# Designs tried in a protein design chat: VH-VL binders against Myotubularin-related protein 5 (SBF1). Part 28

Target 1, 134 residues: Myotubularin-related protein 5 (SBF1), of Homo sapiens (Human) (o95248r204to337)
Amino acid sequence: SLPVSRCSVALLFRQLGITNVLSLFCAALTEHKVLFLSRSYQRLADACRGLLALLFPLRYSFTYVPILPAQLLEVLSTPTPFIIGVNAAFQAETQELLDVIVADLDGGTVTIPECVHIPPLPEPLQSQTHSVLS
Below, E stands for the ipSAE of ESMFold2; O stands for the ipSAE of OpenDDE; V2 stands for 0.75 times the mean of E and O plus 0.25 times the DockQ between their complexes.

## First folded at step 19 (VH-VL; framework fv_pimurutamab)

Design q5 (from q1 with light chain H89Q; at its last look DockQ between E and O 0.85; V2 from the best seeds 0.73)
Fold by ESMFold2, look of step 19:
Structure q5 (fold): chain C 134 residues (1-134), chain A 122 residues (1-122), chain B 107 residues (1-107)
Amino acid sequence: as target 1 above (134 residues)
Amino acid sequence: EVQLVESGGGLVQPGGSLRLSCAASGFTFSSYYVHWVRQAPGKGLEWLGVIYTGGNTDYGNEFTSRFTISRDNAKNSLYLQMNSLRAEDTAVYYCAREPWTQWGRPDAFDIWGQGTMVTVSS
Amino acid sequence: EIVLTQSPATLSLSPGERATLSCRASQSIRSYIHWYQQKPGQAPRLLIKYASQSFSGIPARFSGSGSGTDFTLTISSLEPEDFAVYYCQQSYSLPYTFGGGTKVEIK
């Protein structure tokens, strides 16, 4: 846990709010596809780093690309879980992704597709986490 | 009707500060990204920065230290705080709206205010 | 930052003539170029977005083309109200930038 990691976690909560960040955490733990969108490359890198820091001490073993260049957008079609950031200038190329959770860091929203189900945290942990982070 | 109206311009001495306001009406202000753009007399347009609906901001490189963009959604208002003003900051200051799009695909500026004049002179 | 170079700086033409305005980007910006018209004492008005998409209510004589680094605004037959300054603007990469403008003036 590095000081930079704590700053990235704090930024993630500030940008998306507690409820949205907990949804992303649960999604990553249950091996879903997470896509971050922003016009800022720094915000993309910080958000991806923040989500990884929340998973500590678990090592993330799937595709992790904080800044995916336009030439490699085909990676988003992979059947395996990922945490990926894409600049908002390429947002149109991400519209057809049916099973991807989209975190819009500029708009401050998280969109979970209808076909994706994210199990909640166990109730005691969920309540404790909300209380501590409030 | 949909409109943006800037105010707060005027004459300021070098080194001074000024706060510009932009009043929005006729649309759901809290759902839009809003920008500041300026134009020195007889010169072209210069992008100053943007404030997003998520609360973050981005600025042009020269403006990150002296200018601060903020918004008050309850008052449908956008603000530009300008500090340490210099003669080269003399310009008409515009606020501009970027159209709403899902997930914020970068778009053009579809609604502009009339502008407010800031003059920095001894 | 991405520099947009507009040419010519001034275009002197008569009503009814075709105007061709150029905007060149210092690197590829795909189609993230937008065109504005500005008359003296007025705010800019959006004409074309995403290189070639006409904005609502803009006369058909205005059209845009290009992709990558080279972009063109065309006014097929100039009307008296079209004599103004025209700016291109990119939204591909922060910070956003404008070109220096092309003044279309009466010959």
Scores: ipSAE 0.764, ipTM 0.884, lowest interface PAE 0.8, mean pLDDT 90
Fold by OpenDDE, look of step 19:
Structure q5 (fold): chain C 134 residues (1-134), chain A 122 residues (1-122), chain B 107 residues (1-107)
Amino acid sequence: as target 1 above (134 residues)
Amino acid sequence: EVQLVESGGGLVQPGGSLRLSCAASGFTFSSYYVHWVRQAPGKGLEWLGVIYTGGNTDYGNEFTSRFTISRDNAKNSLYLQMNSLRAEDTAVYYCAREPWTQWGRPDAFDIWGQGTMVTVSS
Amino acid sequence: EIVLTQSPATLSLSPGERATLSCRASQSIRSYIHWYQQKPGQAPRLLIKYASQSFSGIPARFSGSGSGTDFTLTISSLEPEDFAVYYCQQSYSLPYTFGGGTKVEIK
């Protein structure tokens, strides 16, 4: 059996792919806003846990809400970085967010707004990571 | 023409297994969410599960242990593997397409297959 | 799970009459309700999506309304081909669920 953290990380890679996960990892490290969307609350929880696990041993000190209640959708307009999961039924409230990286866990896609610039991993770390995980 | 065609239905004994197929034409499965829905004779519709464009799946609570949805992109086909079948599983089984948007907003089932009949009986 | 209750179970009307079908959700589902028509021996057909948006090719006599928990499908003037079973379905949360259906039959 694998540790819970390893399982969650592996699941995230399987769901989004290496490139997307690395993008989200860099985004979180560089204090960007990361939003997960899914119709599955379990998938949201697992994805957020996975991303948090990737940041270890760094402690994520910004807003972390794996499952955001519908009543708190206004939190998405916060100017501070966050890692937040939201049910896909509330995707309409996320469309106007111009500076939020959105990961659709169901579709397996990551959308990075034009105004958001995520620095790549330094070489050769990026290439090595991609090679090892491929 | 856009079309879904189910196959693989038939008579099976209780405890048996059956795999249903759903073939798409006129569109590619990987660009849509695809659902399985069944209907017992003279009864209403029941949602079984979904496979998303990314390959993830979700199921009704009562089907997670016995049913598995999978897809073959090369064949543009969808499958429903049913194990440990029961008499109450007797139904017409439909595959239905849900258009996918960039943000994964839940949509309606716009295309349905004709259905395939599964009968579980001793 | 979200329970959808359709009423009435059976609606007996004559051609030309107005049909009003109700679908009530056990909790708010915003506008994530869809309506389907099913005739005997056929697969369901999408009529209305997101409570009030008519699907392509659907006659104008079909319309949908409502939000939150109470939804209505209206057939302004019944045609002979409209006598069928109608189902509502929610896509607000998993698992997706259908109503029990309303049978519109000829009086």
Scores: ipSAE 0.612, ipTM 0.881, lowest interface PAE 0.8, mean pLDDT 93
ESMFold2 (binder alone), look of step 19: mean pLDDT 92; pTM 0.950

Design q6 (from q1 with light chain S91H; at its last look DockQ between E and O 0.62; V2 from the best seeds 0.63)
Fold by ESMFold2, look of step 19:
Order: sequence, then structure tokens, then C-alpha cells
Structure q6 (fold): chain C 134 residues (1-134), chain A 122 residues (1-122), chain B 107 residues (1-107)
Amino acid sequence: as target 1 above (134 residues)
Amino acid sequence: EVQLVESGGGLVQPGGSLRLSCAASGFTFSSYYVHWVRQAPGKGLEWLGVIYTGGNTDYGNEFTSRFTISRDNAKNSLYLQMNSLRAEDTAVYYCAREPWTQWGRPDAFDIWGQGTMVTVSS
Amino acid sequence: EIVLTQSPATLSLSPGERATLSCRASQSIRSYIHWYQQKPGQAPRLLIKYASQSFSGIPARFSGSGSGTDFTLTISSLEPEDFAVYYCHQHYSLPYTFGGGTKVEIK
């Protein structure tokens, strides 16, 4: 529902800041791979839900796994776009992922690999998106 | 010299409050995760919680409602606000540093403070 | 909550002897266990991280082993300064927890 989605979106902005969240939004719109890392399963679920809610009314049609089990970490090597959350305890297996954007929810940072280029939102659209969320 | 120094302990009545401080020196405090751990007299170690560089916190199950961890990076200081104190909260309170990692992978506590004593008694 | 059970509670040995300290987790924590030493009146000191990795400056007589639920700290030949309390600590799943400790004391 909207109340839960609104809370998750607000939390995402608080955790990562406006610039980082807009980068993730553009990455999802332009079919990039987004990995969330946190020690908290709740933060992973909230962040993935928040990013997905930010995309509404657009349907996200690629792999969406807010909590990826350790047994399935090979999914991170898929050639297709995704939004995936992984507990930080398993991060050692993410070290060789060269084309994945990593959002560290505990550190409050977003790392974009050198080989990945994400266009910014056009200024009018960026302002409209900011106003809707404020 | 890399150091953590706790302060603010003392005698408090049941139901009272205290704020503990942990002063950091000799390292880039804002780049480290920091934890609170306590030890009742003659007892073992008990993890209370952590504050991350991004500002989020996580707590031990029994402490989520009464204790609040915060940090002031400008003052290189970590804080523990303790409310509704009980006799069972009588302990030495330590702050501890977790080594900096870019990806937030869990690591051990490499630097500990000397501890500050909190006594909760009528 | 993951419970760490250390045994024995007290280990009485003489200098030169081998000490074997056990830590058992209530569920698998892979290798996300750390060992600390605490002497009377002092803060804990990190010895071993990730079950078997010696921390910088720790004497070679300290070693760790195990995976899953069963972990061991071994002191190959006790020195006088090794008589202390030893704690295991899991950093695998929140909330993080410590074992109850094993006191290594002089016989």
C-alpha cells in the first residue's frame, strides 16, 4: 500500500541522500544492475521496496529479489538487469562483480563501477520527481 | 596513538537516565563503525549495539526501547543514552571500534576503550 | 538470537601445557567467529578473527579452527601471561553475541 511505500521511499532518501537515490533511480530506469548491501534484512527489504515504489507507475520487469539467499549468489553474475539485496555477511562473493552498482545502506554510499555510465535526469524531470517526494 | 576513552558512568537510581560518552583519538573516527558492549561485575560480555558510518543503528534485542546510540563526528565522539535504568544494567560499559571496510563486511573489534562503570541502585 | 556456548567454563592448566577452548553456536555461523582475551581489570583484546585468522601482533601459539557450529581456540604452549578469560563472538547475524567465556587459570 501507499503508506508503507511512502515510508520506504523516505527512508531510502534518508539513508543514501538525494544524489545517490536519484542515481539509483536512473540506473533502474536505464536497465542497470543494482545491489543493496546491509547487515539488516529489514533495511534490505525497505530499500528495495523504496526503489521499486519510486519507479511507480512504471513496472519493473527484470529480476527483483530483495533478500537473495546465500545459496543463490550466482544470480549476481547474470547478464540481465536486477534489483537485489544481499546481507553484508556474504559480500565476499560480490567482489568480482565488475558491472554492478553497489548501494551500501550501512555506509550510506553508492559505488558506480568505472565501466557503468548512468545518465542524470533532465533538470525539469528531476525537479518534478523531487517535488513529488518532498 | 589510537584510543577510545569512555566517560559519564556513575551511580543512578532505578528508572533514571545516563548518557555515556566515548572519545576517539588517533584515527579517522567518521570512517569506522563503533559499538557499545557491557560487562556486569563478574560476568561475561554483552553486545548492546552499533552505529554505522551512514548513521543507521542496530541493537541487541533487550536494548532497543531503552538505549539510543548516536555519534558526533565533529567531536570524534560516540554516545549511549540509557533510559529507564534497572539494577540489571549495573556494568562496565565499553566502546569498541570495528575496522573500516568499503563494503561493510562484518569484522572483529580491534580497539576497545577502558570502560566506564554504571551502578544502578537505590 | 544465536547463542554461543563456551566450554569448559574453567580450564586449570600449568605453563607449557596445551589449552583447547571450545565454542559452539546454536546455528551455523559459517566462519564468522572472533576470539578475545581479557585479563583482570583490562578491556578485551582481539586474538583471532574469522575462526582462524590471527590478528596483527598475536603470538603464533594462538590458533583457531572450525566452521559451521563448532569452533576451537588452541594455545599450543601456555605462557604465564596467557592465564585469562577468553570469549568467542559471532559477527554473522544480528544481534551479535558473545559466548559466556572460558577462564584459563593456573593449576
Scores: ipSAE 0.672, ipTM 0.856, lowest interface PAE 1.2, mean pLDDT 88
Fold by OpenDDE, look of step 19:
Order: structure tokens, then sequence, then C-alpha cells
Structure q6 (fold): chain C 134 residues (1-134), chain A 122 residues (1-122), chain B 107 residues (1-107)
């Protein structure tokens, strides 16, 4: 599954950019809530897989739902960390979330709430990562 | 004035290729989702695909292999590359803008171009 | 894909009459449906957003209702300029789809 993981990671970088992906990576490592939005379920699945792959060899032990059914949107109000994908059609229903990092895969943006502080990657790891991925 | 103008339509032989253009005025394409929709003569509307603000695209199931949507931000233009054209591709092709509401909700197609006619015939 | 079925295919009415157009989805789409009007030789025009929200500039005689799978576009009193084809469109899931359309024609 190594090739599949590489592809998913590469795709994530192409969709969101290096800076945003590293932010999401740090967010997941520091037990923050990460929400992916897209009108494509395939894009959601790939993005979540990509982020999970980046965390290797660490095992993500919190809530992981690449495609959250519309009937379960209340799960987003959980106090525990998560990596969750939601159809962007329901984006308006996620606006009340104040402590969730939102990655819009279609728009290519990552929104970090004011109350959320993601620690940066320690140097020189950050610089090296940027250099290698550029 | 906000406007979309399609161009590039015409007569093409089966198996041929054609690239349609959609030019925006009064707004910036990269700030909106933009869709391609076609209509065969005397028939209904058919969704072809969309390009998002981030540049990603999605297509109808039957168009993924033959159609490609792209955008030139510098020219504020949208394109539909059509390959391996068939007689059943004969239609008027529209581009349509989809804005977002202030509250982050996808909106409907509020602006349409006048359409450009594509005829695929031997 | 989600299939939208519009009925009737053709609706023959006189000016001043009430028009009721139906759109049924093959599965629940909540309120993620829009209505468009199209006249011959013209591009579609947005009428109603999300089942019941009137678009800017649309006459009050146009209204939409419904949720889940069954939706209705109503023209309370037909004007001569209302004779056209009307399409419903779902924005719930990819691929996006249109109904087959209802032609409102003059009796």
Amino acid sequence: as target 1 above (134 residues)
Amino acid sequence: EVQLVESGGGLVQPGGSLRLSCAASGFTFSSYYVHWVRQAPGKGLEWLGVIYTGGNTDYGNEFTSRFTISRDNAKNSLYLQMNSLRAEDTAVYYCAREPWTQWGRPDAFDIWGQGTMVTVSS
Amino acid sequence: EIVLTQSPATLSLSPGERATLSCRASQSIRSYIHWYQQKPGQAPRLLIKYASQSFSGIPARFSGSGSGTDFTLTISSLEPEDFAVYYCHQHYSLPYTFGGGTKVEIK
C-alpha cells in the first residue's frame, strides 16, 4: 500500500499546498479537530487517507471518518480530536464550529479558528520539508 | 455588468476535438465555481462538469474521459476541451456561474452565458 | 446518480390560471434543489433556490415548496411571458443532475 499512500500524500499537497498540509499535519499531531470539505466523496477519502499517511508510523487513535453521513453531522460537536470528511454541500451546517480546522479541498484553503493554535514544526524539520517538497 | 460569453462552437466531424471558451466580465472567475451545461436540440439540460476556485474539477460520469475543464486566470476565461466527439454531443453549451452565500452555502447558477452551438456531423 | 423526474412533461394552461409543476428525486436531497426557467433561444434563468427561496428580481407569482424527495414550483397566475420550459436541478451530490423539464404552453 506504499504506492497508494504516496499518491494520496502527493495529491493532498497538490490540492492544499505545502504550508497548509504541514499545518494540518501538525494539527493532527497535536490532537486538534480537522474537518475536510469537498463536493467529491472521492476527494474527501483521498485527503483523509493522505493526512493519515503523513502521520505514519504513528497510529491515529482518535475519531477517523473520511465520509461522514449527513445524518451524523452532530458528531462534529464532539470534544475529542478527529479527522472527518464532510460533503461541502453541508458546509453551512458546520459554521457554528469554533474549534475545528477546516480544509476546503475544492477551494484549496485551510481555515484555522482564532482560538486554535497549531505549533509549528520544529526547525530544521520545517525548512527541510519545504525544501524537499518544493 | 456581470456577463458570461461562450465561444468556439461550430461544425466538427465525429472523432474530432473542439475547445470551447467562456469569458467572464464584471467578475473574476477564480472567485467562483463555474459549470458547463449542455442542451441537445429539443432536449433538456445536462450537467457536464465544474471547476472550483482551487482549480479542482469534477465531471459527469460519462464525460470524465473525453472532456476537460480548465481556467486561465490571467485571461479570466474558462475552457471546455472536448475530445472524441460524437453525434450525440451536438448541443448548445453553456457556462454558468455558481456563487457562495455569505454563510458558506453553495448557491445556484445565477449567471449563464448565451451558449455556443456545437454540431458533430459527418 | 440522483434522478429528478418532472411531471407533467407538458402543461397546457391559459393566462391567469394556476400552474403546479412537480419534481421528484430518486432519493432525499433535503432542500438542495433549484428551479430554472428557459424560453426558446435563451439561456436558463434562475427562479427559485433551495426549494423555496426566490431569486432576486423574480415575480412574486413564482414560489417553490417541498423537501426530501417531492418538490413543487407554483405559478399562482400565469402571465403570457411565463409560458416556457421549467427545469429542476439538484445540488445535493455529484454528479449534479437536471429534471427532464416541464413545458408550460398556452392552451
Scores: ipSAE 0.591, ipTM 0.872, lowest interface PAE 0.9, mean pLDDT 93
ESMFold2 (binder alone), look of step 19: mean pLDDT 92; pTM 0.942

## First folded at step 20 (VH-VL; framework fv_pimurutamab)

Design t1 (from o6 with heavy chain T101S; at its last look DockQ between E and O 0.84; V2 from the best seeds 0.83)
Fold by ESMFold2, look of step 20:
Parts: sequence; C-alpha cells; structure tokens
Structure t1 (fold): chain C 134 residues (1-134), chain A 122 residues (1-122), chain B 107 residues (1-107)
Amino acid sequence: as target 1 above (134 residues)
Amino acid sequence: EVQLVESGGGLVQPGGSLRLSCAASGFTFSSYYVHWVRQAPGKGLEWLGVIYTGGNTDYGNEFTSRFTISRDNAKNSLYLQMNSLRAEDTAVYYCAREPWSKWGRPDAFDIWGQGTMVTVSS
Amino acid sequence: EIVLTQSPATLSLSPGERATLSCRASQSIRSYIHWYQQKPGQAPRLLIKYASQSFSGIPARFSGSGSGTDFTLTISSLEPEDFAVYYCHQSYSLPYTFGGGTKVEIK
C-alpha cells in the first residue's frame, strides 16, 4: 500500500519510538556505529532500509550491511562507522562491543554505551518542514 | 507468585472464531516476550507464535493467515484471536513466558499456564 | 523449518534405571535446544535450557548434553515422579519447533 521507503521509516518509528529513532538518526549523521538486532531477517532489512531512507538526501558513505553473515561478525570490531543488522541468535557475539549503539528491534530499545556521546541534531527534519512552508 | 492463566476456550463450530485470553500476575508483564503453544489431544506440542515487547509478532508458518497474537500491557493480558477454525485446531492452548535477557537472546519457556481447551466440532 | 526428531518414541524402564533420550535437529542449531517434562493433565515444565544448563530448582539427576544437531537428555536414576513425556524445543530459528516427544513409562 505505501511506498517502500515511507513504509520502512514508519516501521522504524513503530518499533522503536520517536526518541529512539531520532537518536539513531543523529548517530548515523555523526558517524557512529549502529547495530540492529532481531530474530527476523525481514525486520533487520526493513530497519536498515528505514534508517538509510531517513538520512536521504544525505549520502551514507560507510559500511552498510543490512544482514551480516555469521562468518563476518568480526566486522563489528572495526574502527569505522557502520549500519549493520545481525540476527538475535548471534546476540552473544555482540555483548562485548564497547562503542556500538545497539537497536533491539524485538525489544523496542536502543542502548547507547556510556563512552558514546550523540549530539542532538534535529535540523534535517526542521529544515524539511521549513522548506515545505516557505 | 508468578502465574499465567488462560481462558476463553470452549466449543466452536468449524469456520467460527474465538478469542483466547492469558492473564499474567506476579511479574512485570510488559517486559517479557510471551508465546502461544497448543497441544491436540494425545499429541505433541506445537508452537503458534510470539509477541515481543516492541510490538511485533512472529508466527508458525501455518498460523500466519488465521491467528493474531496481541497484548494489552495495561491489563497484563495476552490474546490469541483465532479465525476460520477447523477440526484440527481442537487442542489445549497454553500461554508461555520467555525469560528476560539483554537484547532478547532466544530462550526457553520458563512459566506456562495450565491451558484452555478449544473444541472445534459441528 | 527445523525438524526435531526425538527417539525413542517410548522408553520403558524401572525406577532407579538410567534414561537416555535423544533429540536430533535437521540442521545445526548450535546449543539452542531446551528440554521440558510433561505429566498427564499438566503443562510442560522446563528442565534444561541451552543444551546443558539446568533450570532453577531442577533435580541434579536431570542433565543435558550435545551441540550442533545431536542432543541428549539423561536422567541418571529414575524416580517414580519422572515417568512422563519429554519434549525438546529449538529457539535457534523461526519458526520455533518442538520434537515429537519421548514417553518414559514404567516397565
């Protein structure tokens, strides 16, 4: 019924709530590491697509892997920013990641490590609203 | 006392609908994933689906079109809406709790209700 | 869908004997296997989770082992209350599934 990009963004807000989605948006804009967890591969793909759609028209230039194979879990330890999805069955391999923001799509939570600081950047939403009104 | 209690079972004609309830007490219901499992008379256990705390659901393959799981956290209640019922849906229906874990590591079912019987017969 | 095959279907033993119950998965499920006991007219009761982790309050005579595809529940010395049906359950991949059960009955 809805365009694919708008549907994925709507799903993100339903799954995580406004506060959490805005945190992930700001994290992606400020070059942080974002990990999605879910038991459903479809939810992982939809969430990654939704976050990327929310960044449009800004280009995301770092690692983007909506479904990371189990053989490549060592990528999560890289020093570079990413948006990655991992199935919850491999959750144990993600518990020791000290600088990764974890979005649990099934639990509806976002965990930001203490050592990670996310500045508030609502400007892209405010700018889009202002453009419509001008 | 941590407890789950199913209700709403009974006799239903084929093609009919029925809503089962599961009342939770003694724990913070809104923090737990909860499942429906059924057992036909004299048969084994069959997983029907789960509802997560984030609001999503997942179902066994044969149940996605006819059954809907929902929850009302204000009422500490889990529901199973069953439509287009068939004779093979005759079973005891259990609700079951999955233990909490950080980031939802897939776990066993630690608390079960005693079940409610659904009989689908003309 | 991951199929769990339990064997034997029925195990006839006397109190004091050792029971060994098998559960085999159609593909690797790592250690995401759980064991339940069910007595007539009762709901299942969790015994072992993650292949070998004893659930709280479960007698030490119940133990589990295995990984990958081949799993075992062992009851080291059967008590009268242990005569029941036992189910394995995988939580590795959706949809979750149960084995067909092993009935442990008195000889």
Scores: ipSAE 0.773, ipTM 0.882, lowest interface PAE 0.7, mean pLDDT 90
Fold by OpenDDE, look of step 20:
Structure t1 (fold): chain C 134 residues (1-134), chain A 122 residues (1-122), chain B 107 residues (1-107)
Amino acid sequence: as target 1 above (134 residues)
Amino acid sequence: EVQLVESGGGLVQPGGSLRLSCAASGFTFSSYYVHWVRQAPGKGLEWLGVIYTGGNTDYGNEFTSRFTISRDNAKNSLYLQMNSLRAEDTAVYYCAREPWSKWGRPDAFDIWGQGTMVTVSS
Amino acid sequence: EIVLTQSPATLSLSPGERATLSCRASQSIRSYIHWYQQKPGQAPRLLIKYASQSFSGIPARFSGSGSGTDFTLTISSLEPEDFAVYYCHQSYSLPYTFGGGTKVEIK
């Protein structure tokens, strides 16, 4: 499973870039809501797996749903932290989420709401991480 | 003026390879999703694949192993690499632009090229 | 994959008549259906997006309706230039698919 996790992590960095992935990493660690959007279910699954792998050896104890069924979109309104993947066709249901960090895997962008504060990695860890991954 | 122009079509033997190009003018490819769609003579439209603004790609199931979509941002061009071509691949090939919306809500194809004809025959 | 079935395959009408084209999806696609017009030797042209939103520059005689699985493109009064093939397209899920097309021909 380790090789699979490595591939997922590498793919995540390739798709979103170092800065965005680190932001998502810190967001997950600080118990924020992270939503992945994509038209590809495989991409959603891989991205969620990648983010989870980055958290190792910490166990993520909050809601984790790599592919959220359309019938459960109401889960996005939960007050608790989560890592959830949603098909981009349901993008409209995500626009009303004011406290959710949204990662568009297809577009390669991460949107952090104004009300959400993600603490950066402490220096020199941040700089070192950028240097190593660049 | 916004337009797409396909090129690279022609006659190729079965088993051969061909690379089609799509050149954009009036806009930047990297700001849009761009699709390849083909149409066999006298037949309907068939979706081949897409390249997203982030560089990711998705393909129809039938094409994942033989077709590859890529982009050159410097040339503002899109490519469709086709390998192991078959007679049934004979078609007009279109590139089509999909406007990008926030978080990638799927949209229609608003701009199409004129198409380039590919004929696979021995 | 989602299958789009268009009906009728051919629609023979005269200028000035109303044309009603149907597109049925094999499963619900919400409103992620789009309509294109294609004339011989030309690329498709976008008419309607998201089932009912007219694209820029499209004449008012074109309109779309429907949600879920059943969709309709309506041409209120056919003009000579409207005789063409019309395709529906779903962008709800990958792989994207098109209907088989409806040919609107002059009677």
Scores: ipSAE 0.873, ipTM 0.941, lowest interface PAE 0.5, mean pLDDT 94
ESMFold2 (binder alone), look of step 20: mean pLDDT 93; pTM 0.950

Design t2 (from o5 with heavy chain T101S; at its last look DockQ between E and O 0.89; V2 from the best seeds 0.84)
Fold by ESMFold2, look of step 20:
Order: C-alpha cells, then structure tokens, then sequence
Structure t2 (fold): chain C 134 residues (1-134), chain A 122 residues (1-122), chain B 107 residues (1-107)
C-alpha cells in the first residue's frame, strides 16, 4: 500500500506544485470543501488518493468521492466538508459553488474562493515542510 | 497574427523514428492546451493526443506506446516524437490549439497549423 | 471510445441549395460537439462549437443544432466556396474522436 501511496503523493506534487498542495492539505485539515477537476478519471483518482495519503495517520471522516458520477452532482451542494473529483466535462454544472476550493489537475492551479479562509502553517514550519516535501 | 507552424515531416523507413515540431506565435503559448491530429491521404481526421499547460498528456488509445507529446514553453514549441513507425502512420500531421478557459472546459480547436507530411515507406 | 457516425458520406448539391449534414454519437455527449470545414490541401477550419455556437467570422449561412446523440450542421444556401469535407468532433470524453466526414460536392 505504502509504495502506491508514495506514487500518488508524488504525482499530486508534480501536478500542482508544493505551494498548492500545502494549501489543499491545510484546507482538508480545517474541514473545507475540495473539488478536483480533470479530463482524466485516473488523474482524479490519483489526486484524491494522494491528498488522503498526506493526511495519514489522520482518518478522514467526511465525504470522500474520488470520481463523482454525473447523476450525483447535487452532492457538491452539501454543507459539509468533502474531497471530491469531477470530470472537467461537467465544469458548467460545478459553476457557482461559492465555498469550494477548486484544484485543476490539468492546468496545475488551485483556486480558493474569496469567502474562504485557510489558515497557513506557522512560517518556520511552513518553510521546513515545503523543503521536506520538495 | 496567431499562428501554428509544423515542421520535421519527411520520408522514413518502417521501424524508424521522427520528431515533429510545432512553432507557436502571436499568443501566450504557455496558457493553452495543444493537440496533435493526423490525416492519412484520402482519409479522415484522427486525434492523437493533447498536452496540458502543466505538462501532463493524454493520448488516443493506439498511440500511448509509440508517440510522445512534449512542449517547451520557453521556445513556444510543441513536439511529437514518433517511434517504431509503420506504413499506416503515413499522414499529414497537424498541431491545433484549444481556446483557453478557466479550469479547462473541453473545447474545439480554434487554430490549426498547415500540417507536415510524414511518409513511412521502404 | 465514442464513435461519431456522419451521414451521408457524400452530398451532391448545386449552389444555392440547402445542405443538411448529420452526426450521430454512440452515447450522449451533451453538447460537446464541434464542426470543421476542410477544403482540399488545407487544414480544417472551425465553424461551430458546442453544437450551435458559431465561431467568430463564420458566415451566418452555417448553423448547428442538436444535443445528446443527434447533431446537424446546416448550410442554408450553398456558395461555391462551401464545397468541401465537413467533420464533427466530440470533446466530451477522452479519447477525443472525429466523425468520418461528409463530402459536399457539386452535382
């Protein structure tokens, strides 16, 4: 399991970069809504798994759906935290989610809504964590 | 002018390799997804693959083992490395740009190059 | 893989006539269908995107319609420069695919 988990974590950093991954890590720890977008179902699954692996040994107890089927897009409107992946073809149906952090795995970007605040790690720890995770 | 220009086509023997280039100008190349599409003589269009702005790629099912798409944003260039070439790879090869959108909504190809001819023959 | 079937393979028409080109998808692709024109010896040219959105600079005689699995490109009155091959293209699901084309030729 550990070798596969390291591959997913490495892929996540490769796709988004260290700063973005640290933002997603802090968002998951502080019970925010995280949406991954990609045209590739495999990239969605790998990214969700990579984020979950970063949280180890913490157990993630909120909604975790690496590949959300189109029939269930209403789940994105839930008031509770989540880590969810959606195919980019359904981007129009994910619009106007005001409190959702969006990680675009194809473009390599993370968008944090203006109404969402994610506490940063303390600066010495953040710098140390950035170096270790690079 | 927004433009794509392919180069590197030519005659190659079966089993050989060839590297195609696509030079972009008139737009911020690093912000766009770019594709390769080919067309065998007298035949239709065939999608080969895409490279995203972060460097990830996706390929048509039959091209994942022999073809590699890459980009060099500093040189505004897209590349197609073709290995183990076969007669059925004889085609005009086009590069094509997908319009930019936030979060990469899958779109059409709005800018095409003129194409470069690859002939695989013994 | 999503198969796009274009029909007819060939349309033989005169200038001034209405052309109706069909593209059928093997499963629903919503509106993620795009239309291109290709003249002999030239690269394809985008005409319509997302089933019905005219690309900038495309003459009004070109229009598209449909959703789900059945799509149509219409040329309301053929001009001499419209005799070409037309392709549909889906961007709904990887791998992306093209239809086999419809050749519009002079009768």
Amino acid sequence: as target 1 above (134 residues)
Amino acid sequence: EVQLVESGGGLVQPGGSLRLSCAASGFTFSNYYVHWVRQAPGKGLEWLGVIYTGGNTDYGNEFTSRFTISRDNAKNSLYLQMNSLRAEDTAVYYCAREPWSQWGRPDAFDIWGQGTMVTVSS
Amino acid sequence: EIVLTQSPATLSLSPGERATLSCRASQSIRSYIHWYQQKPGQAPRLLIKYASQSFSGIPARFSGSGSGTDFTLTISSLEPEDFAVYYCHQSYSLPYTFGGGTKVEIK
Scores: ipSAE 0.780, ipTM 0.894, lowest interface PAE 0.8, mean pLDDT 90
Fold by OpenDDE, look of step 20:
Structure t2 (fold): chain C 134 residues (1-134), chain A 122 residues (1-122), chain B 107 residues (1-107)
Amino acid sequence: as target 1 above (134 residues)
Amino acid sequence: EVQLVESGGGLVQPGGSLRLSCAASGFTFSNYYVHWVRQAPGKGLEWLGVIYTGGNTDYGNEFTSRFTISRDNAKNSLYLQMNSLRAEDTAVYYCAREPWSQWGRPDAFDIWGQGTMVTVSS
Amino acid sequence: EIVLTQSPATLSLSPGERATLSCRASQSIRSYIHWYQQKPGQAPRLLIKYASQSFSGIPARFSGSGSGTDFTLTISSLEPEDFAVYYCHQSYSLPYTFGGGTKVEIK
């Protein structure tokens, strides 16, 4: 499981970049809602796994659904934190979410709503992390 | 004017390799998703794969092992590397642009190249 | 993969007549269906996107309708330049797929 996790983490960094991944890490750690979008279910699964792996050794205790079925899109309206992957075909249903951080895995972008404030990693941890991963 | 121009097609023997190019003008590839689609003579359209703005790629199941899509941002060009070519790979190969929307909402292919012909024959 | 079935395979009509082309998906694809026109020796041209949205520069005689699994492309009054092959395309899920095409030919 460890090698698989490492691969997932590395892939996540390649897909989103260091800054975005760290933002998502801090977001998840501070109990924010994180939504992954992609046209690839494999990419969704890998991304969610990667983010979860970054949280180790902490156990993520909130809603975790790497691939959300279309019939359960209402779950995105939950007031509790989550890490959820959704097919990009359901992008329209995610536009109404005002307090959800959205990571577009295909486009390689992360959108943080104005009302969501993610605390940065404390220095010098942030700088060191960037240096090591760059 | 917005254009896509394919090149690199030609005659190749079975088992051979070929790299096709798609050059964009009037727009920047990095702002769009770009697809490869082929059409065998007298047949319909077949989707081969896509490269996203983030650099990720997806392929049809039958192509993932033999075909590779890449791009050169400096040249504003897209490539399709085809290996282990077969007779059934004989087709006109198109590159097609998909406009990118927020969070990657799937869209149609709004711009197509003229296509380049690939013939696989002994 | 999602299979798109177009019917009829060939549609023989005269200029001025109404053409109705069908595209059926093997499963629901919501409105993620697009229509292309292809003439001999040319690349496909986008006509309709998302089942019913006309693409820029497309004549008003072209229209699309449908949702879920059944979709229709309509040409209200055929012009001579409309005789071509028409393909539907789904972008709902990977891998993307096209219909087999409908050839609209002159009667």
Scores: ipSAE 0.863, ipTM 0.938, lowest interface PAE 0.5, mean pLDDT 94
ESMFold2 (binder alone), look of step 20: mean pLDDT 93; pTM 0.951

